# VHH binders against F-box only protein 17 (Fbxo17), part 16

Target 1, 286 residues: F-box only protein 17 (Fbxo17), of Mus musculus (Mouse) (q9qzm8)
Amino acid sequence: MGARPSRRQMTEARRLALTKLPPELLVQVLSHVPPRALVTRCRPVCRAWRDLVDGPSIWLLQLARDRSAEGRALYALAQRCPADADADADADGNRHDEFPFCALARFCLRAPFGRNLIHNSCGEQGFRGWEVEHGGNGWAVEKNLTLVPGAPSQTCFVTSFEWCSKRQLVDLVKEGVWQELLDSGQIEICIADWWGARENCGCIYRLRVRLLDEYENEVVKFSASPNPVLQWTERSCRQVSHVFTNFGKGIRYVSFEQYGRDTRSWVGHYGALVTHSSVRVRIRLS
Below, E stands for the ipSAE of ESMFold2; O stands for the ipSAE of OpenDDE; V2 stands for 0.75 times the mean of E and O plus 0.25 times the DockQ between their complexes.

## First folded at step 4 (VHH)

Design s05 (from v04 with F99T T100W D101T Q103G W104S T105W S106T; framework vhh_lunsekimig_d3; at its last look DockQ between E and O 0.46; V2 from the best seeds 0.00; counts 0 for: unsure alone 63.2 < 65)
Fold by ESMFold2, look of step 5:
Structure s05 (fold): chain B 286 residues (1-286), chain A 121 residues (1-121)
Amino acid sequence: as target 1 above (286 residues)
Amino acid sequence: EVQLVESGGGVVQPGGSLRLSCAASGFTFDDYALYWYRQAAGIERELIASITSGGSTNYVDSVKGRFTISRDNSENTMYLQMNSLRAEDTGLYYCAAETWTEGSWTMYDYWGQGTLVTVSS
């Protein structure tokens, strides 16, 4: 005949040939594909590929490649609940996210360990992601006067002459920390905040961090209520930190709630400054 | 409903002493920081003393060594002992308490009506 196949015809033939691989080889091949590409490009190829991407095997192989102590501890936990993770991921219409894949897939896609789960932590995007209540002249965002170690942006939120309040609710399950992992007794939730005031200004700062169940009922609380600072004379901001451990079963959310104001009732933004708020999860190694 | 009522103000000679009281109701007094503010005529209220729920105190420099803040949690009352009073201490003295609305994540201060202290000869 001599008709030359189109590029589309050759691509289709290659897709069909790959669908004939033995499952053992297909799992190995797919385990080397980046998580996003597995979901967007591999999953729709055929039912066999979809079943593998929707199941735990590919994701367990990806997790196994992290040979650190943290990676080994996580892998052991991931191995212990593969059937529950599959059933939960398939059946759970209440995940409240756009990636309805198994728990291990979500973990690999979101990569929650070693990441700050607070979005817009320094005000670099204005108030995006924060629920805000303005007192006095309200919250504002400004550049940091002193470098804050490790901050992704050198900006901060500043308060006024009446209490300014803001909150961010972190959905740990949505961020990839599946419920059985949270319930394992091996997870720590690390929180931190940085606060201060303008030179020669006074401020009052408060922090409340609550661990909530799926119904948003408070289960565990940490509060910081330092003495009012009547005259700020420090070179740098102060850090507050806390590690939640041994918090039991049923935790799903972290409510990160911060508050500030001034001490002199000055019109304008002369109250507490807050920045570099963080929520991080880690696996306890001891 | 939260109520704060100051008392103990009056006219006193320079070098004299007064003890202010702030009676509180309508919230869990023990759990919250409490404040004394002072407002001289024509200027803004200024925090002059604070006491935490745990009893730690803090003072502005102009009153350190002369004023003492304290709290009696059994009587839901905060005090300000003012010694060695000066003419510049004249003003309206307010007590304040920070509080949360129950079940809320927002914070508010509640204020008393103020009690007048006049230091004159």
Scores: ipSAE 0.510, ipTM 0.808, lowest interface PAE 1.7, mean pLDDT 85
Fold by ESMFold2-Fast, scan of step 4:
Structure s05 (fold): chain B 286 residues (1-286), chain A 121 residues (1-121)
Amino acid sequence: as target 1 above (286 residues)
Amino acid sequence: EVQLVESGGGVVQPGGSLRLSCAASGFTFDDYALYWYRQAAGIERELIASITSGGSTNYVDSVKGRFTISRDNSENTMYLQMNSLRAEDTGLYYCAAETWTEGSWTMYDYWGQGTLVTVSS
């Protein structure tokens, strides 16, 4: 086997190189390192590197390299990001070890644009991440026998004969979308959900998605109240979707709230099937 | 305080008609979906007709084309017009209103006590 420099030898060589590089050049060099590696590999090298990674300049420079129309629009907004925009910092300015101090770093690390911000969207991890209210026999998780396009798992949640409810609160700031970016009027919040019933089974399905301020007060709401699927009539799986735009200032959370029940009083889980729930954020071009 | 009261049930010959009414007190129908359920002897209660706050209707196949659900929000009353009645339509008919508990994120239904419809020769 060929010998490679030990981690100690490589770290020491990098530390020694810091005495030779101007800070401005070091920022340029480190800006080419992927976000995760900046935190896991570069930040531990020495205090000077830690201070650079914890600051905004490296992250702003990374955003500048996305030359797409969306990237350029984001960069213009990122230039105005306040240094104190990260609400997840404690009283001493310290956060979880896995995150740097600034909002731009969180954005780059979390990569919220286009990603599904709903966790456990198909029940693939049981009820993890969901706040659940059980009616009748409650919610269950089962294999979805109806193919749902693009679903990351072939599982679904199913309701009982009394109203079952579950919700998830998405903290957009913790997911990387800082407050001034949300307030810019250039953000779209895209929601979707898939619902249906089994063959020879019926259901009632409701969806409520609310945009909440920092105090969890409702500012804007979307509600879907489709006609029930009636028992003995069909097998179906249908999508509901909505895009929030021009929602104003002060939004912090998305509350994604699902409701369902069977159309008959059958004991067990023969009601509404829900799966592939999503909340995605994107930048609007002009 | 909150109450749903059904009326209009009775005995009718096959091929006859009945109109059921469901009157609400203690809340308004304006923003809520409304339902007619039927419970026949030896069969579990099932949803047979629905009407949304916007007036969209939906029916189980066995009553489609024969039954018509409607609502009058100003009178806080829902109706089920039943035409061409058959022996299998015999049962207890319940109205229900889908509603919210103030200050809760959960849903529930208000239920009537039921009205009997008997179709016999």
Scores: ipSAE 0.556, ipTM 0.820, lowest interface PAE 1.6, mean pLDDT 84
Fold by OpenDDE, look of step 5:
Structure s05 (fold): chain B 286 residues (1-286), chain A 121 residues (1-121)
Amino acid sequence: as target 1 above (286 residues)
Amino acid sequence: EVQLVESGGGVVQPGGSLRLSCAASGFTFDDYALYWYRQAAGIERELIASITSGGSTNYVDSVKGRFTISRDNSENTMYLQMNSLRAEDTGLYYCAAETWTEGSWTMYDYWGQGTLVTVSS
């Protein structure tokens, strides 16, 4: 009764069998492996597999499988993506080793399209990920007074009687949108924010969203300055949204900046409520 | 020096009208939102009217239909036309300007005593 090779031995034997495949076939096979598994399971197998995973070939094949109009557009741009992973070299030559992968690999792994690139958009994690300036009694995080549809959490940031501000800087490249893709003219950046007031206290809300270059210089800006919500007015969440189109070349960051205060100078947190902030990237069909 | 100077207050009978003015100096407010506040005796200050840089206006419910906020950018002056005045409109009126300064929003309140509106029979 021949001892059935252990599942481990079979997996090892299968791994060994795959290592004997010509690189071209191996690329085809590996292209069917999910991005995370490619990096966590396939890349560590051997140097040859590592090199294949670090190269663009597998990722191009993965992108090619999306036959949607958007997928085709993306694939066309991906074919022009330079193979050199060097885009993350800081000016000081320090390769932030965090992603030794090509730009396409990063894109596939991070899946930036349609993903909200704002972290902690509702304050569930306090002020993590936000640069905060406190006016009056400062920002607070509270539960939503009313349901905000589609929000990942039913919490909100609340301002005080003096101007409060918070900012998040989104690194688009770090989020997986490679620079040449950003520069292609086919990318749109969609921003949205929800804001409101307490019933018993009015508020002033301001939004500023800036697209910045690699040096954090402002290239283009969107500003929203809606009318204040006055005291005893209808409790409704309001939305501000904007789509950046044709913003030119050299964009690297999105600076998402929110401002709020109350209209009554009340001690505490009676100012503007903000929640469910979003920055999303999509491809525009030419 | 940045200054907001209010004028136009006075004593009026119920049903009367007043026109308040807020003149800005030391800065131009053409790109900024402007506000009228009032404070009645023993009552907290309240925002009663606002006008955006684009001319969009908003009013507290108690003054809707009676008060009109407007701005003249050429004169760097904001106005509050108050009609059908009521006793409850009595108070100190002062203006504020929202400004962008040094990378932040700032509110410049009235520098001074405001303008007193008294509605009495």
Scores: ipSAE 0.795, ipTM 0.929, lowest interface PAE 0.6, mean pLDDT 89
ESMFold2 (binder alone), look of step 5: mean pLDDT 76; pTM 0.745

Design s06 (from v04 with F99V T100Y D101T Q103G W104S T105Y S106T; framework vhh_lunsekimig_d3)
Fold by ESMFold2-Fast, scan of step 4:
Structure s06 (fold): chain B 286 residues (1-286), chain A 121 residues (1-121)
Amino acid sequence: as target 1 above (286 residues)
Amino acid sequence: EVQLVESGGGVVQPGGSLRLSCAASGFTFDDYALYWYRQAAGIERELIASITSGGSTNYVDSVKGRFTISRDNSENTMYLQMNSLRAEDTGLYYCAAEVYTEGSYTMYDYWGQGTLVTVSS
């Protein structure tokens, strides 16, 4: 141990322990509690605490504490978040049961900025989270023998000799980025993917990333169509990346679509290796 | 319907040259990656040359320096210029166009019927 509270800190703790907190002080105190603990520990304490956690004030105050340039820009936008914004509402305005909190609470709880919004990005959970189309012998998941910086797992997906595809739909609002924030012109959507071929194998790889509105209509797209990797090459893993900016208003989803196949008609899984797919959101400094 | 039609195949002496053409009907090439595949004697069908919509080319080592792929989008045609032909170049040559269907999230290839190239004395 060795460390103990100072005389001043002991006095502050004693006052807090012995005095019933007024509502305005309670808000300030609770604003220092991490988002998960607010929901799992503070919200169940009583109705008054539940009402505070379900409202925007505590969450707005938490956002105010990030004094970075990005944090200050976010705070300015958060102050304009509509009080009735519902993070669980679908395109028809129907509320889902999963998350009863305001949009600012979802943002703080999910922490979408900088986080990879693609689930199961390396195949570490098989095909969970992906909608897959199997050509030839289909997709397989295998160990990736090439080090990919920042990859959460040393696994990858591999295609067969016919076109295989897989898609993931990222709901940006469900991930915490409320609609007015997406519409602000200050959001960047950063996508990346890693692809390559086995030793002595070749592949064709394609990536399509689409920004969709609330009705899943395409608004903006990015396509990557690199040259095929030919057989008799060293094992490789290369990155493709793109940043969406100035995409306008009404964006809700990112559709991340991968396609690949072998350059030969070999039975089995000797085509495109794909791994460490990512969709990340960040604030653009004006 | 949509078709790719190969032409220019035939019989040629070792060391000779041939130019294969692949003409599209029912669609245009503008945004498509295009490919030449070969099914040579005793060899599985393999990609031998590719050209992107931007004009970047790629070749297998066995044909590099001898074969040249090119495209003419205004004529809706792709070519394979084959020089210094060898007996092992004998086979069926297929053109293919990589197609993405807008709004359906599907990828597939249109294939030609193939054109025969025979290198013999």
Scores: ipSAE 0.521, ipTM 0.809, lowest interface PAE 2.1, mean pLDDT 84

Design s07 (from v04 with T100Y D101S E102D Q103S W104G T105W; framework vhh_lunsekimig_d3)
Fold by ESMFold2-Fast, scan of step 4:
Structure s07 (fold): chain B 286 residues (1-286), chain A 121 residues (1-121)
Amino acid sequence: as target 1 above (286 residues)
Amino acid sequence: EVQLVESGGGVVQPGGSLRLSCAASGFTFDDYALYWYRQAAGIERELIASITSGGSTNYVDSVKGRFTISRDNSENTMYLQMNSLRAEDTGLYYCAAEFYSDSGWSMYDYWGQGTLVTVSS
C-alpha cells in the first residue's frame, strides 16, 4: 500500500543509523559483511567506515570465523601480519592504484588458497595472460580431443616445428599471499601441467617453474624433461606435478614456463599439446 | 664459445656399420639433452635419436634396434653407433644440444655443422 521507498533508500537509511554505533560495535557488525560488499558498499559510506575497511581488525575477525583446520592455521599466521604491510607495493616500494587496502583485505578478497593462479590455463581466451614466443608457425589454440580430468575447458595450446615457449609470471603477493605468510615456512606452492601429442605426431615438451624474489632473481626451480615422442603414438595427455615446500624467505613470483616443438613435421602445428596448467597455494596442516 | 663438431661419416655398403661422434667445446654435457638429426636431399631434418642428461634414450622406429645413441660426459662427447645400414640411411647427420636462453626464458638448439653418411653399393 502507498509509495514504498526504494531498496537503495532503505539501505542508505540503515547505513546512516549504523554510523552512530560505538566503533567497537560497528567493527563487529561490519565483520559479518562479505569481503566484496565491505569494499564496494561499506567503504564508500563515510571516512570512519573507510578507515575500518582499510585497517586489519575487520579482516582478522573475518579470518577468525573460518573454523576449519586451514582457517585456524591461517588465523594464527594472520595475527602476525605487520600493521605496515603494503600488499600493493612492487619491488621498488611503489603502490599499485588498483588496491589501496591492507594485506589481509587482499587475501580475503582474492581467496588465493586452492584457486588456480594461472589465467587462461587451457587457451580458452586465446593467448591472453601469456607472454609468448613463436617459433616456426608459432603456437595455435585448438580443441583438445583428449579428455583431461578437471580441465575447465576442452581447449589446448599446440606448438609448431621450431621451439615455441610461453610464460606466465604469478605475483603471489598481488594474488593475496602476503610476504610474511610466504616466509612462514607453512606455505606449499603446488604446480601442475598436462602435455601430450596428437595421434601419429611427435613432440618435445619441457616445463620449468621458478620461484623468484622481488627483483625476479631465481631462488629455486623445478624442471620436467620427459622423453620426446619421436614416433607414431595414440592421442595422450600426461600430467607433470610438483610441490614447493620450505623454499625460504623472499619469494614473490612463480615463473611458469612451457617449451615445446614438433619432432617430425616442418609445417603447421603438430608439436606438443599443453593444457590445464596450474599454480595453487595451500597452507600445510602438519 | 659453444661448439659441436661431428666426425665419423663416410661411404659404406648396405649392411655395414659406422660410428658417429659429436665433440663439444665451450661447455660441459652434464645438464643437456642431446640429439641426432638426419637430413636427406630435399627433405627436412628429422630427429632420429635422443638422450637426456640422465641417460634415457629414444629412437624413431626406422632406426630402433639398429642405431644406439650414447654419451660420455667426462669426454664431453656423444656417439651414434649405426649398424645394418640401409640405402635410406643416406644423409647429413647433425648433432644438437638443447639450451635454455640466458638472455630470456626461451629455448634453442646448438647445432653441429653436419657429417655426410652415404650408403651405396
Scores: ipSAE 0.491, ipTM 0.788, lowest interface PAE 2.0, mean pLDDT 84

Design s08 (from v04 with T100F D101T Q103G W104D T105R; framework vhh_lunsekimig_d3)
Fold by ESMFold2-Fast, scan of step 4:
Parts: structure tokens; sequence; C-alpha cells
Structure s08 (fold): chain B 286 residues (1-286), chain A 121 residues (1-121)
């Protein structure tokens, strides 16, 4: 009665046996079921199970089992999460989608800590997920001939001879980081980007990352304006990184904004190469 | 109104020196990255020297040790000191300032009109 059903589907007979347990034991048993299976397999079983999955107790018990220093710090903050928190509510309390679960459920389902919250970080899916502004011949996506450690794909974005930009808006609450957790002062937002130029080419690269409130007003920003690459004898990629901490209350979004162009007026795509963009969140240990 | 006005170009003998000036108006000069571009006859315009708002400088290899970019924020002016001039330094020299428009998040350059530098062969 404590065994997790691993990732295997529970049988109908097994689920029917579990519905005969006292509520206190049922909560303990269900707390061992992986988050996705709780939603897709356990929640549809009956009304009592639905009520348990929609409530915070099962999710708190799952968080309690991570006994690392990070897990303990998170658990203390999770105990203060409002039971009626609506992770999808806008500033006026209106829901943006039909997410019926509490904020703790969203956190467990999305698993935001350590995960890259930037989608399509290397251009492996073309321009999907990015809001793009094309200057000159625009952005292109190509294979990256320079190895970038940890990159999920050997692709990159490349600019042309006029300023190109692209941005991604990360909704931290939709990614599972509930508002009271963001406001706790114990969250760090870690950003990184890789940039460079082709062999015998030059580029200008700029990165701007902004923390925005629920109305998309800028609260805090980081700007990177490295020296232009005027001549390359070989291909290379350099990393820019920053950690936001102690940013106060009311943060909801991270706006990740890249800008680049060629140092010459060369027709084509010989400007800034950008890849392996990341936004990650973690808990700060006291 | 934003304006960049270049001066200091002229005809000079090989090994001579010139100082180019770029006077800026209509904006807070010290907040912006500033550039000198060069365009030789029949060749694309290229960035030859840059100075960031923080004062960090960069140069193409062909001018390193000979050219010095600097800025005077109190005079709202950027300079390019050109020493040991060579025939290949002949061209139009453009001042440029990098601008970011906060409201629409657009990046663009303001350009000067260019000043001609001719080094006698």
Amino acid sequence: as target 1 above (286 residues)
Amino acid sequence: EVQLVESGGGVVQPGGSLRLSCAASGFTFDDYALYWYRQAAGIERELIASITSGGSTNYVDSVKGRFTISRDNSENTMYLQMNSLRAEDTGLYYCAAEFFTEGDRSMYDYWGQGTLVTVSS
C-alpha cells in the first residue's frame, strides 16, 4: 500500500479495490501515483477521486517526499500556497484556459524547476514559439557547425545585414510557479544564451531579458551588449548568462529578447548566430 | 530631432594623421553604443571601430594600433583618431549610433552623412 504503479497503467480491477479504502488511506495511496497518471487515469475513476486530485493534499504529499535541501525549502513554501489559487486567472480573476486543478497540481505536472522554459531553443522547429522581426533578408535557421555543450539540437538562428529580433514570453505561473512562490524571495530565474559568428564574418549581438508584472510592465531587466565581432578567423560561440534574484513581488512573465545583425552590408545570412537560449527557475537555499 | 554630423575628413599623405569628429544632437549620447563604419569605392560598408556606452572599444585588425575611437559625453561628440594612414584607408567614414525604441522594442541605427578621407597613393 505504498507501492507506486511505476509508469504502467493501473487495471480496472485494481482501481475498483482502491475505492474501498478509507479516505485517509486513499490519499496516501494516490499520492504515490505519478502526476500525469493522477490526472489521466485516477481522476476519471469516481467523484471522490476527482475531488482528491483537484485538491492540494495529494500534491503536497508528493512534494513532501523530496527530502533534498531544495525539496524541503519548496515544501515549506508549498504549505502556504492558497488551496483555492487559480494558476490560470488573469489580473481580474478570469481564467485563460480550462485548468481545473490547484496551483500545486500545475507545479507537479509542469515540473518547472531546472527545466528550460524556452521552447524551440535552437531553431530545431524553425521559428515555432518565437515572435520574429525580420530585417534585411531576415532570420534563417541552419545547422550549427560549432558544438555547444548541452544544446538539445545542433541548429542555430542566423541574422542578416539589418537588425533582426526575436522574442519569447514565458508565463511563469502557467509553467507552474504560482504567484506566492514567485513573491517569496526564494526563487531565482536563470537565463542564458549562446551567440557567435561564422568564420570570416562579423556580427553585433544584443540580449535583453525583462521580468514583467501581470500587466506586462517591466519591473527588472538585464541587458547584454558584448563587443561586436568584427573579424573571425574561426567559428565560435560564446555564452551570456544572468541570475535574477530578490526581484520583489508581482512578477509573472520573463520576456527573452534577442537582437542581431551583420557588421558588413552582406546580402544573405552572415550576421549573429544564436542558439541554446534558456530560462530556468530554481529555489534559492537560505 | 536625432542628428549625427561628421567632420574632419580631407586629403592627407601616407603616414599622416586625421581626427574625425561626430557631433550628436537630440538624444542622451552617453547611453548609446557608437560606431565608425568605412566604405571604400566598390566595397560594402563595414564596421571598423566601436565604443560601448561603458567605454569598451573594438577594432578590425587592419586599423588596430593605428586608429583610436573615443567619446566625450560632455561635448556629445565621438572621435576617430587616425594615425599612420595608408592608401587602403581611403573611403567614406560614417558615424552611427545604435538606438533601441522601448515602446515597440525596435533596434535601429542612426547614421551620419559620411565624411571623405583620401590618402595620397
Scores: ipSAE 0.536, ipTM 0.829, lowest interface PAE 2.4, mean pLDDT 85

Design s09 (from v04 with F99Y T100W D101E Q103G W104S T105H S106T; framework vhh_lunsekimig_d3)
Fold by ESMFold2-Fast, scan of step 4:
Structure s09 (fold): chain B 286 residues (1-286), chain A 121 residues (1-121)
Amino acid sequence: as target 1 above (286 residues)
Amino acid sequence: EVQLVESGGGVVQPGGSLRLSCAASGFTFDDYALYWYRQAAGIERELIASITSGGSTNYVDSVKGRFTISRDNSENTMYLQMNSLRAEDTGLYYCAAEYWEEGSHTMYDYWGQGTLVTVSS
């Protein structure tokens, strides 16, 4: 007839035992907790846990567990990340960055590698996230009748008969890619865009993508200026893509800038169709 | 300050030829795509021919093989050679130059005043 501890008593004993661990063992234990839970569950427990979550060691141990070639390359670069690298001051109440921490924490929480850093890439949220200039009847957001592989939404932006433009500024550091990682020479910035027109309609499409420093000065650019299409007969949109490599040091932002118009002065939205815009970051393997 | 001035329009018989010129002042052509638009009475203006800064050309099907767009960056002038003219080629012909400022997200065209081409017997 042995007595069994209640769940509440076991939970309290376990919590007490964890708070009495030496710092080096506590780091090992907490390093197994997923990034979100480290911030939302572990950080509030006590000052010692808060200081560990705010520091780099736990996050560095998490990165060490990805044993892929890309993960190992990232881990080597992460070991050189400054402990006081503070991307957090620029969070501006971002709903995804409620708890400012070291740069490695931001990287783990935001997971920027392979993710599309362009928000509202197909117009599924109207013009949210885009700085827009409306010419003629302006931009419209419409259903895309043409399939675009991998597009998260079957919507697109369509221009009118005067030049329309829209741009998005991607803050790579705010997205989790810390400055020393950007400066390493091992980062690729992959951009893509899809463009077209309605069946039997014409368009003029232009893309400019600029890598900017911390002061928003242009360092390098890519421009795409396809010939105007006077009558669209294709059943698919066309893709433009480019990879920035070896762009040097001091890059902070990607400026993604689209321009389009109709080849006719027809009232309405019969010009350039753009959708599935993307900016992605990855490690270049030698 | 920026001006595009068209010349070379006139009245011509069917099957005839005309050469339109577009001279620019206040900017240089070197980095800009250039366009010829046509507007017939009572209808919208449409792009009929384009030439990129690199010299690549494009034409609407109705003029392909008959019209030739060209540019002379040293003279800051664009041309439209029109051969085998038809009654349906009658209209106002506008020169346009694409323009965007280096650091801005705003683009626009510089436009000429238009030159009239009349094809009549």
Scores: ipSAE 0.555, ipTM 0.830, lowest interface PAE 2.0, mean pLDDT 85

Design s10 (from v04 with F99I T100Y D101V Q103G W104D T105K S106E; framework vhh_lunsekimig_d3)
Fold by ESMFold2-Fast, scan of step 4:
Structure s10 (fold): chain B 286 residues (1-286), chain A 121 residues (1-121)
Amino acid sequence: as target 1 above (286 residues)
Amino acid sequence: EVQLVESGGGVVQPGGSLRLSCAASGFTFDDYALYWYRQAAGIERELIASITSGGSTNYVDSVKGRFTISRDNSENTMYLQMNSLRAEDTGLYYCAAEIYVEGDKEMYDYWGQGTLVTVSS
């Protein structure tokens, strides 16, 4: 279990003293509170605090505190974020009522830079988060006996003797990367996947990653089709990776699509092993 | 027309040797993985030997050390050298050439008509 860390929690006396500050000073003070605590502890205090947390000023100050080269580049772009930008608007401009905050708040709360935006990347939660198409005996989740560096789990997905596919649609705006930031030309989308075959088995593997607009139309595509693994080969697991840059304007989604099958007609799950799939976003320094 | 033609089959005594050949016409072997399959009476067709475009070979355990697969892309021909033949090696031997074409999301295979190998006295 371990010891819990000491936390600075707002006392009733401190909360009352802060409520009496002018808005300009209150914004400065609240800007030092971590994003989750701003939402869970500060927002419920009173209407003035709620209005501040729902607005962009506190979140701009949060971003200004990161004085790294990446942080400064992000802050310059964040200053250009429209005040009416909706971090959770769909393709028709409809807001998702579950997130009442501005785009900058979603960025700070979700922290998308460097984080893996693929959920359940190794099958550690079964097929949760994946849209699956089962050929033959379908996909299975099994223990991965091949070491994959940095994998969060020792599990993998394995295909059957007919084509199996699975996909995940990453909504970059819902993950915190607002539309004007995506359109800035300073964003890189980094994808990776690990694939291989079981010992004495063969497989065919394909990866297709597409950048889609708000209507889910393909704008840019990366495809990988490495040479098939033949049967009676030693167990293997290899990485495929790509970085999308200079993809233009209007990108909203990343469609991450895996395809695989066994080279033999063996009943069961002896085809392509896939694991540690990733989609990560980072800022490019000019 | 794309075709594979096997030759070299026949009747041989236990312990004997045969060399099978598979010649391609209508395409070149350069980018293909090449295979020998065997179908014995009452048994489904099984893969017994493979060779990649780069020359890496693999064998089913029952023939490993006795059979050798090789390819000659300049002659557009693939071979199976069979040594120390046993009665259980009797069957129809098929050559196959396979390629995965990513743009089509499909593995294409071409098959020979089969050549009979009989191991008996």
Scores: ipSAE 0.000, ipTM 0.148, lowest interface PAE 13.2, mean pLDDT 80

Design s11 (from v04 with F99T T100Y D101T E102D Q103S W104G T105Y S106T; framework vhh_lunsekimig_d3)
Fold by ESMFold2-Fast, scan of step 4:
Structure s11 (fold): chain B 286 residues (1-286), chain A 121 residues (1-121)
Amino acid sequence: as target 1 above (286 residues)
Amino acid sequence: EVQLVESGGGVVQPGGSLRLSCAASGFTFDDYALYWYRQAAGIERELIASITSGGSTNYVDSVKGRFTISRDNSENTMYLQMNSLRAEDTGLYYCAAETYTDSGYTMYDYWGQGTLVTVSS
């Protein structure tokens, strides 16, 4: 009690004993330390520890410990990750974010597999993270009266009587999925969105999700154009989903684009309700 | 350049039928979703029937079973077959085609000029 648990995990006496170990044994010991603690606790200890944390060996050993089918497939791909794959370092070696380590370190620190890569997926932070186009009275954020399973917030976005759109651009490499992993043919990009209309209201809803190259050129797209809701409904929000697989090489970004409007020219926000937008990445199992 | 032109409106007795057509010029229908809107006296303009690029259709309850929307991409034309017409079907009928701008994530509709349907009661 008294000290934070992470500080008690690395006492002064233990730290000094560990710095005297041969490099091969030190790598084995440090490979048992969680990713965040490797960066915040171990890296500052001395130059030798910094060099180990900055290198790939510790991170490869951590990935090797996941003996699931997914973990084994990832480990095989991780062994082929280029040593010079740090896309966030400039020509002088300066890093552009707060976790500017090798690609394997970024993967382990950000843990992109299964995580929702869409930020502010329900409007819980207003329009933060979204690039918005306002038609009519524009978008609004409000409480969602319909339960959506797994939604992190009970809020939703709602459109007006003219076309409203909003977009989020997901940088897969920045999220930890390095370029050679994306190019492997073993990655699935799973997208989902929830949409609906108010009682006694109608809406038109469209979803376009595009996989873009490093120059933001479209390579692959998915479009969802469900039938409009033309009047009263008592149903809960509907889900649309798609899985991108076998999309080829050179993909960098996911462009997640939502469109909606009311079916009538009513002033206010009586159009499409959208919430719990998601982009998730996974490794393809056999 | 881009036009949608409606035809087939007119005056008909209750129980009668009309077929509306919407012909596009300056673009092809291809992957567009297409719509029929109606504006009746004292009522805001509303979407009454839709057809997706894949041919899936949807209707407001008041016209379901009586109206049929269809498309012919080779003729670049959309249709609304209206059967068992009622006095409340009287109004201006507009066709519309949904499209995206070159900016990528902005959407708008191309609109026809409207055609009048009058059902005498």
Scores: ipSAE 0.442, ipTM 0.772, lowest interface PAE 2.6, mean pLDDT 83

